# Ledger of designs, part 28: VHH binders against StAR-related lipid transfer protein 4 (Stard4)

Target 1, 199 residues: StAR-related lipid transfer protein 4 (Stard4), of Mus musculus (Mouse) (q99jv5)
Amino acid sequence: ASISTKLQNTLIQYHSIKEDEWRVAKKVKDVTVWRKPSEEFNGYLYKAQGVMDDVVNNVIDHIRPGPWRLDWDRLMTSLDVLEHFEENCCVMRYTTAGQLLNIISPREFVDFSYTVGYEEGLLSCGVSVEWSETRPEFVRGYNHPCGWFCVPLKDSPSQSLLTGYIQTDLRGMIPQSAVDTAMASTLANFYSDLRKGLR
Below, E stands for the ipSAE of ESMFold2; O stands for the ipSAE of OpenDDE; V2 stands for 0.75 times the mean of E and O plus 0.25 times the DockQ between their complexes.

## First folded at step 21 (VHH; framework vhh_8k46_1)

Design FF4 (from EE2 with H113L; at its last look DockQ between E and O 0.90; V2 from the best seeds 0.83)
Fold by OpenDDE, look of step 21:
Structure FF4 (fold): chain B 199 residues (1-199), chain A 125 residues (1-125)
Amino acid sequence: as target 1 above (199 residues)
Amino acid sequence: AVQLQASGGGFVQPGGSLRLSCAASGFTFRNYAMGWFRQAPGKEREFVSAITNSGGSTYYADSVKGRFTISRDNSKNTVYLQMNSLRAEDTATYYCARGFTFQWGSTYEVYFLYWGQGTQVTVSS
């Protein structure tokens, strides 16, 4: 309960960051990615935002831990829910594909995940846990507090505004430029893939 | 199913020592932080001590710091609490807990999501 609250509050704080503190990292059609230096690690906190042509519940259901995520997210190669706790609270393990022609080798994450109501929508958030087991084929990454806010559009309840805050420490030996490029691209692709998945 | 079986409690005089053990099963022990909580009659459950997955970091409540020592043996799936210089106020039911270690910035924090059965510790003259 305490970790859920802390995580939620942290994400709400990110969501309240003023516009002038963000710098555009990538802008494509129907999605913008911003970044600012993270306070959690030597890297960036990314903000991504785009409109989804679907209702909040369905959007979040596709994002939150579950069988649907693997169907559309091309970066995610596996997803296992290791434990369920309270409602909408679990620990999951997932892997990601290599990126940038394997300059970034495949990663594994073990995350605490929590989904909760937020305003008229939902917040699905997560943070990595320390996990001792490793597999040689994956580098263990670490997600500092991350999350997705999804709220209905005022004038179009059938559409949702999806805003993500991501600060992932990929760890390993990666050029910072590669990390920066990969993160921006990954977030942009996340929206495009999700849109396809919601069809 | 997750099981946490605490043992080692008992009666002891002030200034005495006890060693609690918690045998864990039903999960991969080394992946989890472990800890101890206690609850005295009429009081809320309170944190006593925690140890990270690898045992690299330990945490203690101020009230037990310097007197209690938490340790773990991952090969035995067991967490221990060595309690020295026991006081009357240490009288409580002690609970073993399983949790997760999180990195917050440059610090690590442990949060607990599962508690086992308690063992009674009574410190009395």
Scores: ipSAE 0.857, ipTM 0.915, lowest interface PAE 0.5, mean pLDDT 95
Fold by ESMFold2, look of step 21:
Structure FF4 (fold): chain B 199 residues (1-199), chain A 125 residues (1-125)
Amino acid sequence: as target 1 above (199 residues)
Amino acid sequence: AVQLQASGGGFVQPGGSLRLSCAASGFTFRNYAMGWFRQAPGKEREFVSAITNSGGSTYYADSVKGRFTISRDNSKNTVYLQMNSLRAEDTATYYCARGFTFQWGSTYEVYFLYWGQGTQVTVSS
């Protein structure tokens, strides 16, 4: 049993969760963010959905680990691919800026990443690894299984539907209301920043 | 380049002991989970043992539990397999492996992505 297959199957299961299990956390323009309790940790699994005015391959190429991510993602402050594996897998280390006037201080993540076909589109998913090296400038966070589904719109072949599932343990001592606000805002800002980056 | 070099195999009588070593190079050893697999002629490679990056958890196949002990020395970039009470069924080529530790719910799991060169263990009277 491969980690890639387990991760993919977990994200597909999240994509099948019934609508009545979700609660709306935020709406900004045409982006909706929902949440439900996580099965992986004491926190929430967030879902976000919105339409992108671009084709699946280009949208996912801007999300997956690669050269474009730092150009548009205002939250991500560094990205270092530590190791490449075959079949669109890698382990990467990235950092995020402080949020809410540094109530959430900068974080560091070390993630396994896997990109694979899904229906007529793509799934780019990830999960953190336990990584012994740390840096004192950052709090080490942990991403539980997460990912982005991107499929073409049936009646608009130049557009795609982007659906994300995110469950991040930010670690450290942060008020839960600050965590909830930051997660919902981060997902909404992700869409607006990505749209600008795809111009 | 990533290298895992296993050594310490040999011939031993049933009931005897051997200690295998696996020297690692080309990567920051303390960040990775390590493990041992074995393969006898005509059989598929099978899991033997694993140890997390921190060394905090160890895992064993049922067939070796209580007889084999995995350990690691991060200062020497080396993982070990102490094999006691050896049996004929333990005859195989032993490979060390490198992987990652993941938190999955309330448990930790290890997944392997790289296997090194093997060392032969033969248990015969």
Scores: ipSAE 0.769, ipTM 0.878, lowest interface PAE 0.6, mean pLDDT 92
ESMFold2 (binder alone), look of step 21: mean pLDDT 79; pTM 0.781

Design FF5 (from EE2 with S54Y; at its last look DockQ between E and O 0.84; V2 from the best seeds 0.00; counts 0 for: grease 24.6 > 24.2)
Fold by OpenDDE, look of step 21:
Structure FF5 (fold): chain B 199 residues (1-199), chain A 125 residues (1-125)
Amino acid sequence: as target 1 above (199 residues)
Amino acid sequence: AVQLQASGGGFVQPGGSLRLSCAASGFTFRNYAMGWFRQAPGKEREFVSAITNYGGSTYYADSVKGRFTISRDNSKNTVYLQMNSLRAEDTATYYCARGFTFQWGSTYEVYFHYWGQGTQVTVSS
């Protein structure tokens, strides 16, 4: 319970960061990705935002740990719920495919995940746990506090505004330029893939 | 099913020592942080000590620092609490707990979510 609250509050703080503190990392037609230096690690905190043509509940259901995420997210290659606590609270393990022609080898994450109401929408957030087990085919990554805010559009309740804050330490030996490129692309593709999945 | 079985409690005089053990089963022990809590009669359960899953970091309540030592043996799925220089105020039921280790910046924090059965420790002359 205490970690959930801390995580939620942390994400709310990220969500309150002023616009002038962000720098555009990638802009495509339907999504913008910003970044700023992270306070959690030697890397960046990313902000992504885009409009989804679906209601909040369905958007978050596709994002949160569950059977639907693997169906649409091309980066995610496996997803297991290791432990389920209260409703909307669990620890999950997932893997990601290699990126940039395997300059970034496949990663594995073990995350605490928490989904909660936020304003008229939902916040699905997470943070990695320290996990001792490793598999040689994966490099252990670490998500510092991350989350997705999803709120209905004021004038169009059938659509939602999805805002993500991602703070991933991929770890391993990767050129920073590759990390930066991969993160921006990953977030852009996340929206694209999700839109396809919601159809 | 997750099980945490604490043992080693008993009666001891002030200044004495006890070593608590907690045998874990039903999960991959090495992945989890472990800790000890205690609850005295009429008081709330309080944190005593924690150890991260890797064993690289240990934490202690101020009241037990310098007297208690937490350790773990992942090969035996067991966490220990060595209690030295025991005081009357250490009298309580001691509970073993399982939790997760999180990195926050350059620091680590442990959060617990599961407690096992307790073992009674009574310090009295």
Scores: ipSAE 0.880, ipTM 0.930, lowest interface PAE 0.5, mean pLDDT 95
Fold by ESMFold2, look of step 21:
Structure FF5 (fold): chain B 199 residues (1-199), chain A 125 residues (1-125)
Amino acid sequence: as target 1 above (199 residues)
Amino acid sequence: AVQLQASGGGFVQPGGSLRLSCAASGFTFRNYAMGWFRQAPGKEREFVSAITNYGGSTYYADSVKGRFTISRDNSKNTVYLQMNSLRAEDTATYYCARGFTFQWGSTYEVYFHYWGQGTQVTVSS
């Protein structure tokens, strides 16, 4: 059907992958990062999970395209909404800082973004668009289907369980060990930075 | 505002040819995939052809493969459909469309979100 429906169904499929298909990549306190080979590109699909001390709507409002993302996300250096569509859909362009002493130089992404209800919570998902305009300051990366599920923690209504699925092709010539380090660290730092931003 | 204006339709006999044009305005043309759809009276709109913005990959419905050729000229913000060996079943209103190209695994897919005004093609003896 629509790209929104295909993207949503793909993320729901990832959220149903059995535990034994995942390998632990990193644990930091109550945040666990797993990975498995991607079916979309030569790389990994990462899963991350941790508890947020906030309600679903506020957590997702800080993740989806919007006014708060640049306030807390230290990796993201710019965010522009290029196209608006109905039903919480947009195309956005964002940039990321260099990582690992600029072994990974700054990247640019152009993503379709879609936010929708999921059980008692929300799913905010995305996938990159092939976008011809580029800027020489950045390497154009590509996000394969990705997203964040956020549902209330069952007996703690002030808390949410946040689960992410990320598979980013950084493009360019980067050592595989640098890619692995950057992805695992980025996901762990995402949780700690978001927690600080939620206050 | 985004505008897609198709032209070049008309009456032709079976076996004839037509070239459709679609002039685009109100957006940066080179960032988007473009395509053609058609709708015959009493039928649903159907996909005809698509061309991506990067790499210039082309896609065709099975019913038109080998007979129709899509192309684009980014300097003129225009997409074309060359229609050869026309048949009675090609009779329809033809619409051009704008979409995004996505990579899904090793393949590329185009998803359309905007359709312009159409041009009539009638194939009859």
Scores: ipSAE 0.764, ipTM 0.873, lowest interface PAE 0.7, mean pLDDT 91
ESMFold2 (binder alone), look of step 21: mean pLDDT 85; pTM 0.844

Design FF6 (from EE2 with T28Q; at its last read DockQ between E and O 0.86; V2 from the best seeds 0.85)
Fold by ESMFold2, fold request of step 23:
Structure FF6 (fold): chain B 199 residues (1-199), chain A 125 residues (1-125)
Amino acid sequence: as target 1 above (199 residues)
Amino acid sequence: AVQLQASGGGFVQPGGSLRLSCAASGFQFRNYAMGWFRQAPGKEREFVSAITNSGGSTYYADSVKGRFTISRDNSKNTVYLQMNSLRAEDTATYYCARGFTFQWGSTYEVYFHYWGQGTQVTVSS
């Protein structure tokens, strides 16, 4: 069995979770962030949703591993592709800046990434790889199954609906309230930063 | 270039033992899961055993549990398969494989993406 298929099916399952299972965690402008307990680790599965003023392919091209991500994503500080399997599959290593006045120190992730068609749009999803090599300036985090669905808006072909599912184990010794605050805020900031990058 | 070369095969009588080795090169061995597959004539390639990148977890097909032991030596970029109590049905070409370890809930899973050159194991009287 392929990890790509398992990952894709897992994200489709998250996208089918009933609305009443989610609790609102944050609203900023037209972006809503919800959460529910994760089944993968002791933490939360976050859902975020908002409209982007661009077409699906360009939105996803700015999210998936590639040259655009570091131009707009203020949280991401580096990105290296470690393995290329196909045009839509890779393993990447990326780092994030410190958050909440460095209560959360910089993190490093090594993720398998897979991008595939979804309805009239795209799904770009990922999950961390257990990767033995570490660097002392970073805490190694772990992304449990995660991804971004992007589909065209029905009556507005120049716009897309972007829905994300994120469940990150930041590791280390961080108060849970700080983790919860950081996760909800970074998802809201993700949308505002991406919108600026697409202009 | 990524290379996996299995060795240590040969002729052995039923009940005997063999130790297979797989020398890896062209990549940072310690970051990857490793495993063994086998293919008998006229059959599909089947999973035999896997070991996580850390060596913390090992996995075996039901047909080999209790008889085969997988291990790895990251200092030598080598994965091993100790094969005991061999049977005629173990006759196959054995292939070393490279993969990734993923945490999925409370378990670790290994998914393979590269298979190396094989070594023949023949169990007969």
Scores: ipSAE 0.807, ipTM 0.892, lowest interface PAE 0.6, mean pLDDT 92
Fold by OpenDDE, fold request of step 23:
Structure FF6 (fold): chain B 199 residues (1-199), chain A 125 residues (1-125)
Amino acid sequence: as target 1 above (199 residues)
Amino acid sequence: AVQLQASGGGFVQPGGSLRLSCAASGFQFRNYAMGWFRQAPGKEREFVSAITNSGGSTYYADSVKGRFTISRDNSKNTVYLQMNSLRAEDTATYYCARGFTFQWGSTYEVYFHYWGQGTQVTVSS
């Protein structure tokens, strides 16, 4: 219960960071990815933003833990909800495929997830838990506080603005350049895949 | 089913010692943080101590610091609370709790979501 509040507040703070503190990491036609040094770990906090051609609830339903995420997210290879809590909270375990020709081997994450109202939209946020169990085929990653803000566009309520804050410690022995490349690409692909999934 | 079975409570004189044990079952013990809470009659349940899933970090309420020690044996699925220099105000029902360990920057925090049955501790002359 208290963790959800802390997580929410943390994400709101990220969402309040001034524009001039961000540096463009990747810019494609329909999405921009920025980054700044993370305060949580030796890495970067990424900001991604793009307009989605769908209503807030449907966008978030595709993002939050549920039956739809695996259908469209090409990076995610498995998703299991380990525990359900009240008020749109759960703990989930998921795995990701290898990246960059397996320079980044498959990862496993165990995350606390929380979805809550934000303005006229929703915030779906999460943070990893420490998890001792290991599987040889996966390297355990850790998501520091991360989340997705989704709010309706004022001029077009059938569309929504999706803004993500991601700071993932992939852990393991990976060159930082590879991590940076992977993160930027992952976020760009996230939007692309989601747009396809919402069709 | 998740079960937390606390034991080791009883009657002890002031200045005495007790060791509580909580046997866990029905889940992968090593993945969870464990802790102890207590509730005295007419009072709210209060935090006593916590230990991260790895055992690398421990936490204590100010009222028990220096007197109580939490530990765990993951091979036995058990968490312990060594209580020394017991005081009358330590009298309460003690509850074992399960939670999650989170890393926040360079620190670890524990949040609890499940409590087992209580064991009574009575400190009296």
Scores: ipSAE 0.903, ipTM 0.942, lowest interface PAE 0.4, mean pLDDT 96
ESMFold2, look of step 21: ipSAE 0.778; ipTM 0.876
ESMFold2 (binder alone), look of step 21: mean pLDDT 83; pTM 0.829
OpenDDE, look of step 21: ipSAE 0.885; ipTM 0.930
ESMFold2, look of step 22: ipSAE 0.787; ipTM 0.881
ESMFold2 (binder alone), look of step 22: mean pLDDT 83; pTM 0.827
OpenDDE, look of step 22: ipSAE 0.881; ipTM 0.928
ESMFold2, fold request of step 23: ipSAE 0.797, 0.795; ipTM 0.888, 0.890
ESMFold2 (binder alone), fold request of step 23: mean pLDDT 83, 83, 84; pTM 0.829, 0.830, 0.831
OpenDDE, fold request of step 23: ipSAE 0.903, 0.902; ipTM 0.942, 0.942
ESMFold2, last read: ipSAE 0.792, 0.792, 0.795; ipTM 0.888, 0.887, 0.889
ESMFold2 (binder alone), last read: mean pLDDT 83, 83, 83; pTM 0.827, 0.830, 0.826
OpenDDE, last read: ipSAE 0.901, 0.902, 0.901; ipTM 0.941, 0.942, 0.941

## First folded at step 22 (VHH; framework vhh_8k46_1)

Design GG1 (from FF6 with T52S; at its last look DockQ between E and O 0.88; V2 from the best seeds 0.83)
Fold by ESMFold2, look of step 22:
Structure GG1 (fold): chain B 199 residues (1-199), chain A 125 residues (1-125)
Amino acid sequence: as target 1 above (199 residues)
Amino acid sequence: AVQLQASGGGFVQPGGSLRLSCAASGFQFRNYAMGWFRQAPGKEREFVSAISNSGGSTYYADSVKGRFTISRDNSKNTVYLQMNSLRAEDTATYYCARGFTFQWGSTYEVYFHYWGQGTQVTVSS
């Protein structure tokens, strides 16, 4: 009945998708990005995975809505919390910079965000809200169910395994090759930027 | 502060009609889905109707479909419930609610997070 439960269950379902359903889209250093067709829209569900040199709580604290996100995420240009329900649950509005020499112009998203325990770690997940107010500087995008699983590495207690599932409808008229390049690159850059922010 | 003020309840005979109104304040009304719930004594609160932020999608419980009509006027920050062909089982306190509309694949769903003060509807001879 709750959106939080439905969102959480959807992300757990993605985390159970068999390895042979994924196609490698990009490898950059120690980060791998895969994709498969989305069941939510005419586009792709992306999976990314890499090791972070920090503990789960600090990694997720830098990803979930909060004071750290704008300090390290060079793609994100603004973040406002529109509704706060609980410590782990909010609706936020954020914007992203133009990409690929502005072939992808700046975007705006309004997302429901929920953070919850997952195994010995955390899941920070989200999905866009239909939000009537728009601004002419931005194209309103839509995030279908997405999220970040972060669990401790069994053999290395100071490190975490960070796995993301991302399916963003950027909207507008964008060449498919630009969408594919931007999504894979954004996920790789997310990891490198986050690693710098954790230092 | 967010406020939802429901009004228009009262006593009505079976087969009669009532129109409920809910005035909203303290938030930008056009961004939110709106709805109506009801609760009879000794029963759990139940869904009656919902309308998306745009007004493009409406939803009804099976028990009221064809008799009740939800609408909204974003210029007045108000949601309405037109209740026709009222029955004794419609007797309840009616609550206005605020929520969000989400796209989930090809469908749209509404989830509520805030309920206002209720208005009493009594259907009796």
Scores: ipSAE 0.751, ipTM 0.871, lowest interface PAE 0.9, mean pLDDT 91
Fold by OpenDDE, look of step 22:
Structure GG1 (fold): chain B 199 residues (1-199), chain A 125 residues (1-125)
Amino acid sequence: as target 1 above (199 residues)
Amino acid sequence: AVQLQASGGGFVQPGGSLRLSCAASGFQFRNYAMGWFRQAPGKEREFVSAISNSGGSTYYADSVKGRFTISRDNSKNTVYLQMNSLRAEDTATYYCARGFTFQWGSTYEVYFHYWGQGTQVTVSS
């Protein structure tokens, strides 16, 4: 319960960061990705935002740990819930495909996940846990506090504003330029894939 | 099913020593942080000590620092609590706990979510 609260509060703080602190990393037609130096690790905190043509509950159901994420997210290659807790909390293990022609080899993450109401919408957030077991085919990555805010548009309740905050330490031996490129592209593709999945 | 079985409690005089053991089963022991809590009659359960997955990091309540030592043997799925220089105020039921370690910036924090059965420790002259 205490970790859930801390995680939620941390994400709310990220969501309160002033616009002038962000720098555009990538801008495509329907999504913008910003970044700023992370306070959690030697890397960037990314902000992504885009409008989804669906209601909040359905959008979050596709994002949160569940049966639907693997259907649409091309980057995620496996997802297992290791432990389920009360009040929309769980620990999950998931893997990601290689990126940038495998310059970034496949990664594995073990994350605590928490979904909670936020304003008229939902917040789905997570943070990695220390996990000793490794598989040789994957490099263990680490997600510092991250999450997705999803709120209905005031003038169009059938649509939602989806805002993500991501700060992932991919770890391993990767050129920083590759990391930067991968993160921006990943977030842009996330929205594109999700939109396709919601159709 | 997850099980945590604590043992090693008993009666001891002030200044004496006890060693608690907690045998874990039903999960991959090496992946979890382990810890000890205690509860005296009429009091809330309180944190005593914790140890990271690998054993590389240990944590102690101020009241037990310098007197208690937590350790683990991942090959035996067991966590230990060596209690030295015991005091009357250490009298409590001691519980073994399983948890997760999180990194927050440059610091690490352990959060517990599962407790086993307790073992009674009584320090009295």
Scores: ipSAE 0.870, ipTM 0.921, lowest interface PAE 0.5, mean pLDDT 95
ESMFold2 (binder alone), look of step 22: mean pLDDT 82; pTM 0.821

Design GG2 (from FF6 with S106N; at its last look DockQ between E and O 0.80; V2 from the best seeds 0.81)
Fold by OpenDDE, look of step 22:
Structure GG2 (fold): chain B 199 residues (1-199), chain A 125 residues (1-125)
Amino acid sequence: as target 1 above (199 residues)
Amino acid sequence: AVQLQASGGGFVQPGGSLRLSCAASGFQFRNYAMGWFRQAPGKEREFVSAITNSGGSTYYADSVKGRFTISRDNSKNTVYLQMNSLRAEDTATYYCARGFTFQWGNTYEVYFHYWGQGTQVTVSS
């Protein structure tokens, strides 16, 4: 219960960061990705934002741990909920496909996940747990506090503003340039894939 | 099914020592943080000690710091609590707990979500 509160508060702080602290990393037609140095690790905190043509509940249902994430997210290759807790909390294990022609080999993550109301919308957030067990086919990655804010548009309640904060330590032996490229592209593709999944 | 079986409790005089053990089963022990809590009659359950999944970090309540030592043996799926210089106020039912270790920057934190059966510790002259 206390970890969920800490996680929520951390994400709210990220969401309060002033615009001038962010630098554009990638801009495509329907999504913008920013980054700034992370306070949690030797890497970047990414901010992504885009409008979704669906209501908040449906958008978050597709993002949070559940039956639908694997259907649309091309990067995610497996998802298992290891433990369920009260108040929309769980621990999940998931894997990701290799990226950049396998310069980035497949990764595995074990994350605490928490979804809660935020303003007129929802916040789905997570952070990795320390996990000793590894599989040789995957490199263990680590998510520092991450999350997705989803709120309805004031002028169009059938649409939602989706804002993500991601700071992933991919770990392993990866050139930094590859990490930077991969993170920006991954976030852009996330929105594209999600939009397709919501259709 | 997850099981945490605590043992080693008993009667001891003030200044004495006890060593508690908690045998874990039904899960991959090495992946989880472990800890000890205690509850005296009429009081709330309180944190006593914690150890991360790797054993690299330990935590203690101020009331037991310097007197109690937590350790774990992942090969035996067991967590221990060495209790020295016991006091009357240490009298309680002690519970073993399972949790998760989180990294926040360069520090680690432990949060618990499952408790086993308790073992009674009574410190009395």
Scores: ipSAE 0.883, ipTM 0.929, lowest interface PAE 0.4, mean pLDDT 95
Fold by ESMFold2, look of step 22:
Structure GG2 (fold): chain B 199 residues (1-199), chain A 125 residues (1-125)
Amino acid sequence: as target 1 above (199 residues)
Amino acid sequence: AVQLQASGGGFVQPGGSLRLSCAASGFQFRNYAMGWFRQAPGKEREFVSAITNSGGSTYYADSVKGRFTISRDNSKNTVYLQMNSLRAEDTATYYCARGFTFQWGNTYEVYFHYWGQGTQVTVSS
């Protein structure tokens, strides 16, 4: 099997996890963030869900690697596409700003990205690649299988339901409570910043 | 452009040894996993061996384990396959491959996306 197929199947599995397995981590406006222990590393799998006031294709175009990501995502500080395979697959390197007064110093990720149809919408998913080249300004993190499902709302097709699954190993020596705070805040800010970017 | 040039194939008697080399160019070799596949006439291409970008992990098909050794030299952009105790069943075209290493749970997995030109290995009396 291909990495794309394995990644897609993994995200679909996460999207089928029963509601009672999740614990609420944060709510802000109409965005809810849940978590459960990760099966991939010693950390959490986060789920986030909220409604976007835009159609699926535009929402996902702002999330997947592309020209708009750095315009709205205040956490992401750089994005380079290192390899492209097809229109829907690439490997990218991106960096993130320091968080919590640099308790979490800037991170760098190298991710495989794959976008594919899901029901009446799209799934944009990713997983980090082991990449030997590093830069001293950044701690190399690792995203375990992650992704964003975006489908139209049934009776309001000008709106979309955006559901994300994120499990990031930030690496380094960070207290778990700081990791948990940063992850929940990052996901809530993601929705807020994306909504502003779509207007 | 990405290029993988496999060499070192040839004719050898059963029990003999060969060392395959694969010279890589057109990419930052140290960032990629490397591997070897083989294909006999009328059969599917099959996995032989893989090595992670760091060289920290190596993988082998059961049929070659203990007889073949994969290694890499990142300073020379080269991956090697030392083949010992060769058998008639090892007769095939051998292909060098490039891939990515992923952490999947507690294990590392390699997924390939590019195969170079092959080199023929023939094991015959």
Scores: ipSAE 0.756, ipTM 0.865, lowest interface PAE 0.7, mean pLDDT 91
ESMFold2 (binder alone), look of step 22: mean pLDDT 83; pTM 0.831

